# VH-VL binders against Ras and Rab interactor 2 (RIN2): the designs that were tried, part 31

Target 1, 92 residues: Ras and Rab interactor 2 (RIN2), of Homo sapiens (Human) (q8wyp3r787to878)
Amino acid sequence: FQNYLRVAFQEVNSGCTGKTLLVRPYITTEDVCQICAEKFKVGDPEEYSLFLFVDETWQQLAEDTYPQKIKAELHSRPQPHIFHFVYKRIKN
Key: E = the ipSAE of ESMFold2; O = the ipSAE of OpenDDE; V2 = 0.75 times the mean of E and O plus 0.25 times the DockQ between their complexes.

## First folded at step 25 (VH-VL; framework fv_romlusevimab)

Design aa4 (from y2 with heavy chain N35H; at its last read DockQ between E and O 0.87; V2 from the best seeds 0.84)
Fold by ESMFold2, last read:
Structure aa4 (fold): chain C 92 residues (1-92), chain A 122 residues (1-122), chain B 108 residues (1-108)
Amino acid sequence: as target 1 above (92 residues)
Amino acid sequence: QVQLVQSGSELKKPGASVKVSCKASGYTFYDYYMHWVRQAPGQGLEWMGWINTYYGNPTYAQGFTGRFVFSLDTSVSTASLQISSLKAEDTAVYYCARSRFYMGSGSYFDYWGQGTTVTVSS
Amino acid sequence: SYVLTQPPSVSVAPGKTARITCGGNNIGRKHVYWYQQKPGQAPVLVIYYDSDRPSGIPERFSGSNSGNTATLTISGVEAGDEADYYCQVWDTSSDHVVFGGGTKLTVL
């Protein structure tokens, strides 16, 4: 069974685009980053990661996390939390 | 201001029961799950599990599936740990600690209760 | 079951740099959290997401994580830094919290 994950792409020139990715339910953050590098056509994928924006804060997601599980956890409550998955530069 | 205030220390005999409470304040209780952490004398931190503060269902770490019961009273933002059939090896400090409910992005403890010492002695 | 390994103790002279390690298989794929515990007190979060400091934690506390090792670094060590330090991860394969065994930092 195929699943969908909405990911925004944020780049240095303040542009922000989004794509809905077709993913497996147990895809890792590491694998999502690989797909994002292809879909958003970045040339230096090691400088990017997947981030979660929630509660007005950012966090970089660790490689062994599962974005679909995080999404399910955030949706498990009747009171919505506004959140976004964002593929963006790590900022060394 | 976030606070987790635990009930006072307990001295018990083997075979008795104890209930440790943890009252939360200063935040939306349902947005954070409550974890319990044990520390035996001279030992490190041992995670015991957590309770879902929205649905009330507990999850226990391995080794804590028998005599240990997590519960809630959401009307007063309180989580509780009950230990039945107390043994000498249950002597420890018991901490409550909160994590954000979306633990898939990482579960860590930004606030801890002050700890409750349970002493089991003949 | 995922295991974190810490040295039991580290000694450092005042004003020098302490390094406390936390070993785990592929720990660099995880986020590491660090807690300071002084005698008779509850643990206090000092580092989260490998290297971020909560408000009120001095900048001389820093963290890193790569490969199989995470490190808590305390520069300009003071007597007040004497405490037990624990590393912790969330293990996504088991949905378990894992603590390291703790490291006693002695300032002398």
Scores: ipSAE 0.757, ipTM 0.929, lowest interface PAE 1.0, mean pLDDT 92
Fold by OpenDDE, fold request of step 26:
Structure aa4 (fold): chain C 92 residues (1-92), chain A 122 residues (1-122), chain B 108 residues (1-108)
Amino acid sequence: as target 1 above (92 residues)
Amino acid sequence: QVQLVQSGSELKKPGASVKVSCKASGYTFYDYYMHWVRQAPGQGLEWMGWINTYYGNPTYAQGFTGRFVFSLDTSVSTASLQISSLKAEDTAVYYCARSRFYMGSGSYFDYWGQGTTVTVSS
Amino acid sequence: SYVLTQPPSVSVAPGKTARITCGGNNIGRKHVYWYQQKPGQAPVLVIYYDSDRPSGIPERFSGSNSGNTATLTISGVEAGDEADYYCQVWDTSSDHVVFGGGTKLTVL
């Protein structure tokens, strides 16, 4: 797997800010969230999670998933799938 | 509408082979993996593995290697399960079920075939 | 291997609330999926991503997941809800689909 992971930070009223993270191939979503919390200076990280946006659908990623693996899976088909990893607030 | 239609019931003798088919319609066949799930009489669901519907690569769950073969006929959007050297313990309902191909995000089955009963009896 | 544990059976009176549990080590770190299976029928997805309902599934069905227990809750239980219910996860460590043993819900 590639070691670069693009993650967008979505704020309620300020749009999205993207960052490229250098992460290990089997980093978990939980760990990615921790990195995001630090890089985006999020005060309440427990209210945030990593989401996958693909095929016009949102999916909150479970903590034990591997974003880099998911990325590889999405790239496994000849037809490109446009997707985004988005760090944003969990809806309550 | 999405449909998975499986072949009819099978009655086989021990040592014989059976091939169960699952024809998909109502969606792009290769955009989803096809899984196989077994359910013995009065028992729970047992995941058998899946097949990559684009590349045709099968992956078998533990306990379902050797006599079990997943295959595709993409020209007719059909996945098949072949069981060789049938045993009485293979008596069960076999289901095909689809999942998204990016399973790392979580694999679940939104659509199922109606099931195929395979009975192995002397 | 990852294991999901369900009670073999749950009984509930009509109109009452049924709760079916699914136990797993740190299952709250996973997404849980629930299936309903009526006699002689294929399983039907009733909950995905812990608490989301597919189209056509009534709001009486809800799900939660935290810690070591996921729960399928069926409020206002009807006779038609009598079925077997299975929880399921994707085990990322082994790349396996894991089903619970199933719970038979009996409507008294």
Scores: ipSAE 0.904, ipTM 0.959, lowest interface PAE 0.5, mean pLDDT 96
ESMFold2, look of step 25: ipSAE 0.744; ipTM 0.928
ESMFold2 (binder alone), look of step 25: mean pLDDT 93; pTM 0.950
OpenDDE, look of step 25: ipSAE 0.593; ipTM 0.910
ESMFold2, fold request of step 26: ipSAE 0.695, 0.748, 0.720; ipTM 0.919, 0.929, 0.924
ESMFold2 (binder alone), fold request of step 26: mean pLDDT 93, 93, 93; pTM 0.953, 0.951, 0.952
OpenDDE, fold request of step 26: ipSAE 0.899, 0.893; ipTM 0.958, 0.957
ESMFold2, last read: ipSAE 0.741, 0.755; ipTM 0.925, 0.931
ESMFold2 (binder alone), last read: mean pLDDT 93, 94, 93; pTM 0.951, 0.957, 0.954
OpenDDE, last read: ipSAE 0.896, 0.900, 0.900; ipTM 0.958, 0.958, 0.958

Design aa5 (from z4 with light chain D95E; at its last look DockQ between E and O 0.01; V2 from the best seeds 0.00; counts 0 for: pae O 7.6 > 2, placed apart)
Fold by OpenDDE, look of step 25:
Structure aa5 (fold): chain C 92 residues (1-92), chain A 122 residues (1-122), chain B 108 residues (1-108)
Amino acid sequence: as target 1 above (92 residues)
Amino acid sequence: QVQLVQSGSELKKPGASVKVSCKASGYTFYDYYMNWVRQAPGQGLEWMGWINTYYGNPTYAQGFTGRFVFSLDTSVSTASLQISSLKAEDTAVYYCARSRFYMGSGSYFDYWGQGTTVTVSS
Amino acid sequence: SYVLTQPPSVSVAPGKTARITCGGNNIGRKHVHWYQQKPGQAPVLVIYYDSDRPSGIPERFSGSNSGNTATLTISGVEAGDEADYYCQVWDTSSEHVVFGGGTKLTVL
């Protein structure tokens, strides 16, 4: 595992800003969300979550998942995949 | 065609009992196990256990012992779930689901009842 | 106890491919089954034994399972595919059927 995770912050009408997080291999999605909430200065973190965009699909990550493991798995696939971790609001 | 038809919705008070029935048709009743699955409002599927339709022996999942009783009436190909001492937390949709006559890695539910809503309210 | 982890939600545009994951320790050594549940309806088996498809289920539905992740893939997503999807396994150690938490698939 690499000790960094790139996360993009998506805000309504504000574009997308990316940050590189230095995180441990077994950090949870919940922990990543907390880091994102702090770094992006969101006032209502309970309305945000971490999403994975891969293969034309948006996937909301459960809090007990491991983004670094997901990243490693995607990198280990025979076919390359373009993917993004995005911190954004949960829609309804 | 295989069909599992469950009894209608139930409205009960706390402390009461309810019995949900599941009538099977279109196949040999005792060639498959009958499972029960609970789904609380807005929640996921929760396996409650199964009953061996040949021997009549029930097996209950963890958390579903005591107040939950699986039974059979083989004469009418019907499995039943009885819940006693009902609590508000028992409010859910209860499904019967058929699986092969073996519990293991190949245990999946190919046919489901339509579900029975049990509401427990004072 | 054995735990299956699904993303709470997945969104996809019509005609695109949806992928719903189911995570579990060494899940690739288990057989994974998938169910579709539409609002107010009972679950429907859509994939069994990792990749087998029941009669009546469109070929658009496929499944795979390896390592620690099983995946339900829905190609050419239609509005009618909007539903909750659950993965399920049998845990030998506890002798329990285990369901994932479910994933809400939204067609944009």
Scores: ipSAE 0.015, ipTM 0.717, lowest interface PAE 7.6, mean pLDDT 92
Fold by ESMFold2, look of step 25:
Structure aa5 (fold): chain C 92 residues (1-92), chain A 122 residues (1-122), chain B 108 residues (1-108)
Amino acid sequence: as target 1 above (92 residues)
Amino acid sequence: QVQLVQSGSELKKPGASVKVSCKASGYTFYDYYMNWVRQAPGQGLEWMGWINTYYGNPTYAQGFTGRFVFSLDTSVSTASLQISSLKAEDTAVYYCARSRFYMGSGSYFDYWGQGTTVTVSS
Amino acid sequence: SYVLTQPPSVSVAPGKTARITCGGNNIGRKHVHWYQQKPGQAPVLVIYYDSDRPSGIPERFSGSNSGNTATLTISGVEAGDEADYYCQVWDTSSEHVVFGGGTKLTVL
């Protein structure tokens, strides 16, 4: 079931929600953003991106990266790393 | 404070071997891959590959799969590059540099060793 | 394999703005990182994720990335900025790190 990706949605002045997406193993960040725009019903999807929060830092994921591979790499260690994929506005 | 301290520069003859070491301190060693980067005189930077510091498996860039061997001594947080059958064209500065073990965040090099010059001459 | 192209050199007068380009097919879909290397020294990260500055890098250093071109911009250039500058990406399809050929910045 490595076909699942948990994504949190963060919106200014709104509640925070999360969804588990059914996705193929090599889905790109670009494709995840398209799914998130539909699932979270955003009106201005070009202003959003997928971010990784890990080790108390944020990074915006480039469009051609594979979030499922990043997840697998983070899970490859016996000691867990706490991380979140977050769909949010590019400008904080 | 993160530091990568490399072994001293070396002068070698063709056909010999050399081992360049890179001792890491100031961070959790296995949370970062160790990368090796070559820079021939007057030339640019050339990624040679990396080693997974947790599991010890190396990945070599194309062109570096024969005479180049990455290894670890995790008990002293040290990565090593061994070059066998040295050729004049191996003359370069060799850098170690760390990157996060997951590609989306760790694909850039925030800390570099000072470099080790290997000179191969007749 | 994925190729990054940089001009071999750029000359700029003190106090002016230097722009160093890094070309690649669809480089805007990737994150670009930039390194400064002064003679006899190891490279130093000056920009990561296209436009972010590490702590200690002055605000005069900035970056952008879109389409087929990433650009390192150094405003108010000082003599101490004279160095070689390299762009770098991670290429997902080949799973390789790729460096540009480097650009020598000369401050005249």
Scores: ipSAE 0.506, ipTM 0.883, lowest interface PAE 2.3, mean pLDDT 90
ESMFold2 (binder alone), look of step 25: mean pLDDT 93; pTM 0.957

Design ctl (from z4 with heavy chain F101S Y102S, light chain R29S H31S; at its last look DockQ between E and O 0.04; V2 from the best seeds 0.00; counts 0 for: pae E 18.2 > 2, placed apart)
Fold by OpenDDE, look of step 25:
Structure ctl (fold): chain C 92 residues (1-92), chain A 122 residues (1-122), chain B 108 residues (1-108)
Amino acid sequence: as target 1 above (92 residues)
Amino acid sequence: QVQLVQSGSELKKPGASVKVSCKASGYTFYDYYMNWVRQAPGQGLEWMGWINTYYGNPTYAQGFTGRFVFSLDTSVSTASLQISSLKAEDTAVYYCARSRSSMGSGSYFDYWGQGTTVTVSS
Amino acid sequence: SYVLTQPPSVSVAPGKTARITCGGNNIGSKSVHWYQQKPGQAPVLVIYYDSDRPSGIPERFSGSNSGNTATLTISGVEAGDEADYYCQVWDTSSDHVVFGGGTKLTVL
């Protein structure tokens, strides 16, 4: 696994900004969210989650999943796919 | 057109082995994952796992490790399921099914084989 | 493990609307897919990505997904719609494909 994870930050009334996180291979989504909250200076992290955008759809990642594993799996596909990890508010 | 054609029905005794094949045609074999789904008589669908048809790496669902082996013969676009040490509880219809992705949005099965009935009886 | 809950059976009169539910914890955050299985046949994909229809599937079939419930809706039910219907998701936590228990739709 690579030691970095690209995460985009999406705000309701602003554009997306991306950051590259240096993370261990088996870091959890929960841990990534904590890192994102710090990096993006989010004041209410409990309202945010990590999402995967792939195949034109959104998937909210459970806290105990491994984004690095997900990334590795996506790269192992026969065909390349565009995907994004996005840190954004949970929809109400 | 996309087709998944499975091997014929099998009647086996407990302890024996069986190999079910699934021949794909009408599409690029290695562009999709091949899944295996089990359905016991009168029961629902149960996902067994999938195999990456490009790399050949299998992933087995919980409860389908050990006696169950996914394999490929890419030269003939065929995926196979081998079950060893067969038990009566293995009696079921086994389906192969194509999926675009091993995770996320693409994890739906757009094409299915016709199914292979495996009966384990003494 | 992630569990999808479907009613064991649903009955509907011809021409009426059938609704088959699929319950799951925060299932609205997942993509739900639906399959139709008639007796002695392999399953057929009827809805994917919550609400998209594959080619050849009538517009009578529609899907929705929000909160903890996904729903397959079949309007103008016909006798030929009598079948078992399964919902399905991919669970990120277990990295497993999960099927619902299935719902038998009976056309009265």
Scores: ipSAE 0.020, ipTM 0.709, lowest interface PAE 7.0, mean pLDDT 91
Fold by ESMFold2, look of step 25:
Structure ctl (fold): chain C 92 residues (1-92), chain A 122 residues (1-122), chain B 108 residues (1-108)
Amino acid sequence: as target 1 above (92 residues)
Amino acid sequence: QVQLVQSGSELKKPGASVKVSCKASGYTFYDYYMNWVRQAPGQGLEWMGWINTYYGNPTYAQGFTGRFVFSLDTSVSTASLQISSLKAEDTAVYYCARSRSSMGSGSYFDYWGQGTTVTVSS
Amino acid sequence: SYVLTQPPSVSVAPGKTARITCGGNNIGSKSVHWYQQKPGQAPVLVIYYDSDRPSGIPERFSGSNSGNTATLTISGVEAGDEADYYCQVWDTSSDHVVFGGGTKLTVL
């Protein structure tokens, strides 16, 4: 499970689809964005970023962050967390 | 820059209520627990409990399971402590402080609010 | 509940080394964090995970933890180091944060 990251792809006019990515434990947000651009076949990857959606709020993840570490920290909280990693346009 | 800004100090009579707010900025609010720490005059630090900023559920230390209520307004990244039926013994400085992790050993407080003095007197 | 014991006070001459102890049963198996509190101010984290310094804390602050004793060491003590110092752990059995009673450091 530590080698997998579930990422949803959100597009303005299409709703949301998801893929489970096989990733290294120390993958950066920048690298995840590159994988997402390839897997979701976006033509303009510079307009997209990886976001964390939790507690009805969005947070854009900085390039030098580690999504697997963020996931592990969210799972380590004393209560279950419902969260999504979402690859979407920066202005959406 | 990480900052925790608390509401101003309060002078109250016994039996009143008070609400102390703690507004967070400069970090991802849901990544940290918000803790409340009490310090009575001339006394040490006393942990009152924490609130899970993702789910909004509080956990209270023993001795704080009655008149003390933690809450959140996540739309403005604010945690609050409400104390009802104030007693003279509630006179103290109340601090908010964040902790990084729920893994136990990561429960250290890297940033603190400036403190809110609540004085309960006749 | 888990108890942390600190001496109430420690006095150290300027330029000397202060050692502030935090006693607890098998505290060496726990991670110990230390806070400095000057009069009228909020506490400030000075050591975490036994020996790590947050950014901005001088290297003359150091920590150790083994057996039943954790120690905060302040070398080259200055007047500005006068403060109360608290150790803190998280106790697995109670799922609570525990503070020591505090140690007043006096530079004289």
Scores: ipSAE 0.000, ipTM 0.586, lowest interface PAE 18.2, mean pLDDT 86
ESMFold2 (binder alone), look of step 25: mean pLDDT 93; pTM 0.957

